# VH-VL binders against GTPase-activating protein and VPS9 domain-containing protein 1 (GAPVD1): the designs that were tried, part 28

Target 1, 239 residues: GTPase-activating protein and VPS9 domain-containing protein 1 (GAPVD1), of Bos taurus (Bovine) (a5d794r147to385)
Amino acid sequence: SYLLQVLRYLIEFELKESDNPRRLLRRGTCAFSILFKLFSEGLFSAKLFLTATLHEPIMQLLVEDEDHLETDPNKLIERFSPAQQEKLFGEKGSDRFRQKVQEMVDSNEAKLVALVNKFIGYLKQNTYCFPHSLRWIVSQMYKTLSCVDRLEVGEVRAMCTDLLLACFICPAVVNPEQYGIISDAPINEVARFNLMQVGRLLQQLAMTGSEEGDPRTKSSLGKFDKSCVAAFLDVVIGG
Short names: E, the ipSAE of ESMFold2; O, the ipSAE of OpenDDE; V2, 0.75 times the mean of E and O plus 0.25 times the DockQ between their complexes.

## First folded at step 12 (VH-VL; framework fv_rolinsatamab)

Design y5 (from x6 with light chain S52K; at its last look DockQ between E and O 0.57; V2 from the best seeds 0.63)
Fold by ESMFold2, look of step 12:
Structure y5 (fold): chain C 239 residues (1-239), chain A 120 residues (1-120), chain B 107 residues (1-107)
Amino acid sequence: as target 1 above (239 residues)
Amino acid sequence: EVQLVQSGAEVKKPGSSVKVSCKASGYTFTSYYMHWVRQAPGQGLEWIGEINPSGGETKYNQKFKDRATLTVDKSTSTAYMELSSLRSEDTAVYYCARDRRWYDSYFDYWGQGTLVTVSS
Amino acid sequence: DIQMTQSPSSVSASVGDRVTITCKASQSIRSWVAWYQQKPGKSPKLLIYYAKKLESGVPSRFSDSGSGTDFTLTISSLQPEDFATYFCQQYNSYPYTFGGGTKVEIK
């Protein structure tokens, strides 16, 4: 199709020619990024893949009736009434109060990591249903950019991960009703918050090895099942 | 299968005391605060106090502070509310009610209620 | 103590009607309000709690709104089983306090 050929052209003459193609891609304003997003949003097989992959883990999140998976201690405290804070944490300002808050932060982080790994597992389970035209474009990006002397192979794989997770999958995780993934269940404010937390961490996984990555977030990335992400990428690019 | 079963109706004279029991079943008794709430005939609800069954820690509505005593018997999974120095305005249905979660401060399971009538 | 003023005290309505019940707090309590249903001769039943969540088994026709001091429970399409008395409860601070109740009656 003409759109696929334009995307192929932009890999060759926009991304390959850039001084920093990963930064260009992540900025989201280059012609390739804009056209890829428009193409994937209009692609029926992409909608089928996203629904098959994301419907179940999102429904599980909605059913589990979880609290906000807040990891900022100050924001966590403010999610409870004064009466509830006294029961949960004890006397405000005490060492016990601070210790109990930190324990809940740590518990929430563990739950969030498990949740993100669940999403990654469903991505792996549905790898072979990935849209052929998107697979072709990602494969063309990998092959073309792997031949560029100034780009390390790890950086090229990171760019493919950026495209798949941050530019294609993450928007559907954060706004599943907009993508038609969820139709029968309301997404309450707690569920929305937790989906946004999942999206945030998926984007941080895509930033692995980037100079633009937040050092504080990098320390948390070791807890995720990176082997599932790598396997997904290998099947999609045919490597 | 959570159940809260309260003791039967009582008729009391002014100045006396009443002790209402609430037997819990179907859940881990010590993992949830128990509350006591009363409802005068045709009236709204009034919170009396709460007790943590694990350690026996209590908190009371100031209105009842010197007259109400909340206790538990962990061996029988039973909570008790004793109200002393009864007056006619203490005539009400008394409910035990469980926190939805141990810190929630709103109640998912309630006992059937115990009518206490204070009359001379 | 935080006073919860509930209105109206009663409402007469038909099956299918939209019913709105209000609760006003004597001071700001952000959104720390829960709602209960009580049928004649029965104990209260929790409907809505933290973050506007519906208790398990509560139909989606029930919703609430509001923050600060003004709160509203809405029944979007009244059903025969909804004729009952409704109470709000604040859980911002001790002592917990309830509204005076709103009796929803058939016309």
Scores: ipSAE 0.586, ipTM 0.867, lowest interface PAE 1.5, mean pLDDT 86
Fold by OpenDDE, look of step 12:
Structure y5 (fold): chain C 239 residues (1-239), chain A 120 residues (1-120), chain B 107 residues (1-107)
Amino acid sequence: as target 1 above (239 residues)
Amino acid sequence: EVQLVQSGAEVKKPGSSVKVSCKASGYTFTSYYMHWVRQAPGQGLEWIGEINPSGGETKYNQKFKDRATLTVDKSTSTAYMELSSLRSEDTAVYYCARDRRWYDSYFDYWGQGTLVTVSS
Amino acid sequence: DIQMTQSPSSVSASVGDRVTITCKASQSIRSWVAWYQQKPGKSPKLLIYYAKKLESGVPSRFSDSGSGTDFTLTISSLQPEDFATYFCQQYNSYPYTFGGGTKVEIK
């Protein structure tokens, strides 16, 4: 494939030559990231993989979307009217109020973690049918960047994982309609929000070990097996 | 299926009291607030109050705070609204209504209504 | 108390017509408004509440808009089953209050 050759070229001359390839990739606007995403979206085997992997956990999320899984306390509060806040949390500014808000945050976080773990489970389960062309290009990326002295192997792995989640998996999680994963019913606002939350957490998991990120999200990340995303990448690139 | 079934029509004299019941089924009774709303003939809707069946906490419209009493019987999943010192102006259809779980206080399910007529 | 002024009190319309009902709050209630449909001799039925979420089974021809003090319920194409009385409700603050209602009648 000519596109694969171009992608490989960009690994050599864009990513490898970058002073900070991790930052470059995180922006998502470099030529490599753009072409990788476009290539993935046009790949039939990728569509099959995503459908097989994400259909069930998304359907489960849609069935269980009773509430917004908001984990930001301030945003959580703002989602309710003043009357409802009083009802749910008590008097504003009181210790009870803070406690009740935290309880709801914790509950939402737990539910979100459970959902994300399901997604991860299905990813692991179906990694055997990961698209060969995508597997190849990610492997090329790993091999090429692992030879760069200024980059640690762990960092390179993180970059590869981040690419897969940010440019391939998470877009499908957030917008399954576009990928034909869900077509039988419209996704309501609550479900969409929760899908976005799942996408964000998945992306954050790729960044485990990084000093960057939302401190609140970091707390949630501690509830995951640290090896879960690493294991996925290992299967993709062969360890 | 969620159902709210209210007691039958009542005819009362001024100064007396009326107690309307609302039996809930098809959902966890203690997980949702029960509200009471009335509607005078040909008129709009008026919120009376709410009750948390779980803990028994109540909130009343100030207009009714001295005359309305909301209670629940968890064992029978039944909510009650008692209105005392009845006046002719209290003639209305009284509804029980459930609010939506984890959301603000809009009412997703309603009882069929109970007509209370106050006449001398 | 927050007053909800609903207009018009009544409207005559034909099948296929666009119907607009307005509710004005006496103070800002942000977006905490719900709309109900009531047919004669029946209990009110929830149609829509803010956050662009419709009650299950509510047709897409029903939509709401507004923020702050001015709110609108729109029926894009009136159907025979839509002739009823509609009410707005604010649930921003106690006591919860309703509009006076709008009766949609057959022209």
Scores: ipSAE 0.720, ipTM 0.921, lowest interface PAE 0.5, mean pLDDT 91
ESMFold2 (binder alone), look of step 12: mean pLDDT 90; pTM 0.925

Design y6 (from x6 with light chain S31K; at its last look DockQ between E and O 0.80; V2 from the best seeds 0.72)
Fold by ESMFold2, look of step 12:
Structure y6 (fold): chain C 239 residues (1-239), chain A 120 residues (1-120), chain B 107 residues (1-107)
Amino acid sequence: as target 1 above (239 residues)
Amino acid sequence: EVQLVQSGAEVKKPGSSVKVSCKASGYTFTSYYMHWVRQAPGQGLEWIGEINPSGGETKYNQKFKDRATLTVDKSTSTAYMELSSLRSEDTAVYYCARDRRWYDSYFDYWGQGTLVTVSS
Amino acid sequence: DIQMTQSPSSVSASVGDRVTITCKASQSIRKWVAWYQQKPGKSPKLLIYYASKLESGVPSRFSDSGSGTDFTLTISSLQPEDFATYFCQQYNSYPYTFGGGTKVEIK
């Protein structure tokens, strides 16, 4: 379609010409990012891929999770009343209180890692169903930006991962009803929060090639199946 | 199926004591706090106190602290509430109620209630 | 102790009416309120708890709102089975306290 040709030209004239194209892409406000989202949202094969990949793990999350998987200790504490805090954590200000809060943070992180690995597993399972039009666009971005001397190939691969996760996969994880992935099941506030946490970690995983990642999740990033994400990228870009 | 079954109605004289039982079934008794709540005729609900069946730790509404005693028998999955020095104002239906989760402060299962009548 | 003042004490309404019940806390309790339904001769039944979550099997016509000190339970379209007394409960701090109740009578 003509949108594919416009996207190809934006790689050449917007991304390649930028002094920091990865930052531009990650912010999601440049013309390429906007048009890529519009194109992918109108692409039937993209909807089929997203549904085949995301429907089941999202449905499992909707059925299985009654608790906010909060990992910020300050926000975690505020999710409970003072009476509940006394039962859960003990005396405020004590070492025991801090230890019990950290134990719950660690438990929530473990549950969240398990959820994210489930999403990654379905992504791996459906890798070869990735839309041909989107594969072409990503491949063109990889080829064009790999010719830029100031961009190392590892950074170009990270930019492709940023695009796929942050601009295509994660928006569908966070708002699956908008993408037609979920039709009849309601998404309550807890489920929405947890889907957003999954999206946050997927975006953080896309940023593992830089020190700009969220410090709170760096210690847990080794628990994710990074080879699955790399394998998915290899199929998409043909490299 | 979670059930809380309480002992039968009682008629007591002022100054005496009453002990109400609450037998739990359908869940792990020691994993949930048990609460006691009363309701005077035509009135609202009053929280009396709670007990952690695991260790027997209690907390009481200060209004009842010197008169109410909460205990459990883990072997029979039964909670008890004893109220001493009864007065006519203690005439009420007494409920046992379970926390929805062990750290929750609202109750998903309630016993059927035990009417305690204090009259001379 | 945090006092929960519930109003009205009773309301008569027709099937299909919107009914609102108000609870006022004597101090700020943020959002830590739960709601119960009690039918004559029965024990209370939990309706709504944290994050405005409906307990399993509670119809969607029930909702709540409010924060700080003023809280409202709404029945959007009253049904015959909704004839009951309704209570709010704060779970901010010990001792837990309840509102005085609101009896909903169907005309």
Scores: ipSAE 0.595, ipTM 0.866, lowest interface PAE 1.4, mean pLDDT 86
Fold by OpenDDE, look of step 12:
Structure y6 (fold): chain C 239 residues (1-239), chain A 120 residues (1-120), chain B 107 residues (1-107)
Amino acid sequence: as target 1 above (239 residues)
Amino acid sequence: EVQLVQSGAEVKKPGSSVKVSCKASGYTFTSYYMHWVRQAPGQGLEWIGEINPSGGETKYNQKFKDRATLTVDKSTSTAYMELSSLRSEDTAVYYCARDRRWYDSYFDYWGQGTLVTVSS
Amino acid sequence: DIQMTQSPSSVSASVGDRVTITCKASQSIRKWVAWYQQKPGKSPKLLIYYASKLESGVPSRFSDSGSGTDFTLTISSLQPEDFATYFCQQYNSYPYTFGGGTKVEIK
């Protein structure tokens, strides 16, 4: 594939030559990232993989989307009407109010973690059918960047994982309609929000060990097996 | 199956009181707020008040705060609405309705309604 | 109290028609609105609540839109069983209030 050759070229002359390839990739606007995403979106085997992997966990999320899985206390309050807030949390400004809000935050975090773990489970389960062309290009990326002295192997792995989640998996999680994963019913606002939350957490899991990220989600990240995303990458690139 | 079964129609004189019952079944009675809504003939819906069956906390429409009393009997899973000092304008179908979820403030299950007629 | 002004009071329509009902709040209620269907001699039935979520069993031909003060219930293709009176309700603030209702009648 000519596109694969171009992607390989960009690994050598864009990523490898970059002073900070991790930052470059995180921006998502470099030529490699753009072409990788485009290539992935046009790949039939990728569509099959994503459908097989994400259909069930997304459907489960849609069935259970009663409330926004909001984990920001301030934003959580705003998800309810003033009347609802009174019922849920009590008098505004009271200690009880703060306590009840926190309890709901904790509950939402737990639910979100459970959901994300399901997604990860399905990813691991179906990694055997990961698209060969994507597997190849990620492997090339890993091999090429692992030879760069200024980059640690762990950092290179993180970059590869981040690429897969940010440019391939998470877009499908957040917008399953575009990928044909869900087509039978429209996704309402609550469900969309929760899908976005799952996408964000998945992305952050790829960035584990990095000093960057939302401090509020760091606490949630601690609830995951640190090796869960690493294991996925290992299967993709062969350890 | 969730069911709300209300007491039968009432005919009352002005100045008297009426007490309507609503027996709940098919769900945990204490886990959902119970509301009372009335509808005058050919008119819209009017919210009277709500009660938390768990703790007995109530909130009333100010229009009815001096005349309406909401109570529950947890042992029988029954909610009650008493309206005193009845007037002809109180002639309406009275509904009990459950919050969809315990905090929602919109209602998924309704009683069949109780017609209360106030006439001299 | 928040007033919910519903319009029209009545509408005549045929099977297959698109029907639109409007509800205007006297102040912003964001998206805290619910819609009910009521048939003669029956209790109201919940149709839609927050963020255009359909109650279980409600056909997809029912939808709502709006935020703040102006809200619209739409029946994309009216069915025979849809002839009824419809009500909006705000649950932003106490006391909860309802619109005056819209009767959808057979043309």
Scores: ipSAE 0.788, ipTM 0.950, lowest interface PAE 0.5, mean pLDDT 93
ESMFold2 (binder alone), look of step 12: mean pLDDT 90; pTM 0.927

## First folded at step 13 (VH-VL)

Design a1 (framework fv_rolinsatamab; at its last look DockQ between E and O 0.71; V2 from the best seeds 0.00; counts 0 for: pae E 5.2 > 2)
Fold by OpenDDE, look of step 13:
Structure a1 (fold): chain C 239 residues (1-239), chain A 121 residues (1-121), chain B 107 residues (1-107)
Amino acid sequence: as target 1 above (239 residues)
Amino acid sequence: EVQLVQSGAEVKKPGSSVKVSCKASGYTFTSYYMHWVRQAPGQGLEWIGEINPSGGETNYNQKFKDRATLTVDKSTSTAYMELSSLRSEDTAVYYCARDRWSGYEDYFDYWGQGTLVTVSS
Amino acid sequence: DIQMTQSPSSVSASVGDRVTITCKASQSIRSWVAWYQQKPGKSPKLLIYKASKLESGVPSRFSDSGSGTDFTLTISSLQPEDFATYFCQQYNSYPYTFGGGTKVEIK
């Protein structure tokens, strides 16, 4: 494939030559990231993989009558009218108010973690049918960057994982209609919000080990097996 | 099917009390707040108060706080509104209305048929 | 208390007409507004909530717009069954309050 050749070229001349390839990839605007996303979107085998992997957990999320799984306390409060805030949380500024808000945040976080674990489970289950072309290019990325002295192997692994989640998996989670994963059921606002939350958390899991993580999600990340995302990559690139 | 069935019309003397009932069916009674709203003849709607059938918590319009009492009987899925020290100005149709709990928004999706309370000498 | 000023108090219209009813809150209520239809001798019926969401079973000719203090209920094409009194309600703050109502009458 000509596109694969170009992607490989970009690994050599864009990522490898970068003084900070991790930061470059995280921006998502480099030529490699853009082309990788475009390539994956046009790949039939990728569509099959995403459908097989994400259809069930997304459907489960859609049929569940859940509220917005908001984990930001301030945003959570804003979802309610002043009257409802008083009813649910008590007097504004009180210890009770803060406690009740935190309880709801904790509950939402727990539900979100449970959902993400389901998604991770399905990813692991279907990794055997991961597209060969994507497997190849990620392997090339890993091999090439692993030869760079300034980069640690763990960092390179994290970059590969982040690429897969940010440019391939998470976009499909957030917008399953575009990827043809869901076509027969409308996605309402609540479900859309929760899918976005799942997507964000998956991306954050890929970024584990970074000191610059969102402190608001740190507690949620601690509830996951640290090896869960690593295991996915191991199957993709052969460990 | 959700239904709210209220008690019949009442004629009361000034200074007396009236107690209106609202029997709920077709849903889990304790899962939704019940509101009371009145409407004087040819006038608009006025919110009296609300009650949580689960715990019995109430919120009242300050205008009625000293005269209105909201209660529930969970065993019969019935809400009650008692208004004391009745005045001629209390002549109105009184409605019970269910609060849609889902989404935590206090709009009223189901209403009783209304109970006319007439206060006259 | 939050006052809901509804206008007009009455409107004469014909079948097929576009009818617009406005409700102004004395302070911002964001989108915590509901609209009801009431026919003579009947209890109010919920039409719209949160300033944009149609209640199940409500015809699409009903719509609402607005945020903050100014809200508008629109009937795009008035039908015979739409002649009634309409009320707005705020559920932002206690006590919940209603507009004075708008009677839609046959011209």
Scores: ipSAE 0.625, ipTM 0.870, lowest interface PAE 0.7, mean pLDDT 92
Fold by ESMFold2, look of step 13:
Structure a1 (fold): chain C 239 residues (1-239), chain A 121 residues (1-121), chain B 107 residues (1-107)
Amino acid sequence: as target 1 above (239 residues)
Amino acid sequence: EVQLVQSGAEVKKPGSSVKVSCKASGYTFTSYYMHWVRQAPGQGLEWIGEINPSGGETNYNQKFKDRATLTVDKSTSTAYMELSSLRSEDTAVYYCARDRWSGYEDYFDYWGQGTLVTVSS
Amino acid sequence: DIQMTQSPSSVSASVGDRVTITCKASQSIRSWVAWYQQKPGKSPKLLIYKASKLESGVPSRFSDSGSGTDFTLTISSLQPEDFATYFCQQYNSYPYTFGGGTKVEIK
């Protein structure tokens, strides 16, 4: 189609020629990123794939009575009034207070990791339904950028993962009613917050390997089932 | 359907005590704090205290700490408020109220119908 | 204790009028405020929490604004069922305290 040919052109002449093509892609304002999003949003097979992959895990999230899965300790504390903080955590400024806050952060993080792994599982389950047109353009990106000497193959694979997760899947996770994935149920504020947390972690998972000096990123990445994401990518690239 | 059903009106003499019950239904009793609030005739609302039905932990308004006792019976999903050494100024409608979130945000989404306690000789 | 000063103590209004009720805290309570409606002989009913979040089933004519110490409840177009007493509540600090109430009466 005309749009696929333009996208192929932009891989060659926008991304390949960039000093930092991964950063350009993740910024989301380059011509390739904008056109890819428009193309995928207009593609019926993309809507079918997103619905088949995301409907069930999102519905499960909506029926569960979870509270906000906040993992930033300062934002977690701010969700509670001072009276509630004393009730839950004890005396402000004490070691017990800090320990109790960390216990709640750890509990929320464990729940969030389990939730994200559920989404990854549905992604694996539906890998072979991935739209042929999108597979083609991702494969073209992989082949074209793998020939660039300054880009390691791991970085090229990470760029393809960025495109799949950050530019295609995560927008539908965060805003499923706009993508027609959910139409029968309202999404309340807590559910929206938790879907955004899933989207955030899926985007971070696309960041292949964290710096050693970032222990929070390294810890969060080690808890996910990365083999499912790698297997999905291999099917898409190999097609 | 969440319901809080309180015991009936009581007339008490000064110096005696009263125990008001609040039977909960339609939700998991141990997952939500129960609060007690009173309202003297023609007056505003006054918070008495709260209880965690799971462990029995209580917090009291200091004004009532020496006279009020909050308890629960988990087997019957019932909360109790006992007020001792009654005086005429204790004449009020006493409400139980459920905390909307378990211990996280203390605004009251469901209230009992109220129990009028009249202290008169 | 945090004092919640509610004003006015009463207001006389007609159906369709805009009614504004204020609540002032003696110290900052950031956003930890709830508003209740109470009709004669009935229990209080939650309207708005965290200043600006409406409870489910509350008509959109009710709104709230404010942060810190000054909070306002507004009824944009008064209806017959809105004649009642309104209370603010802080849950920032123990003991939890309520405003003195504002009685909205038929004019």
Scores: ipSAE 0.211, ipTM 0.675, lowest interface PAE 5.2, mean pLDDT 84
ESMFold2 (binder alone), look of step 13: mean pLDDT 89; pTM 0.920

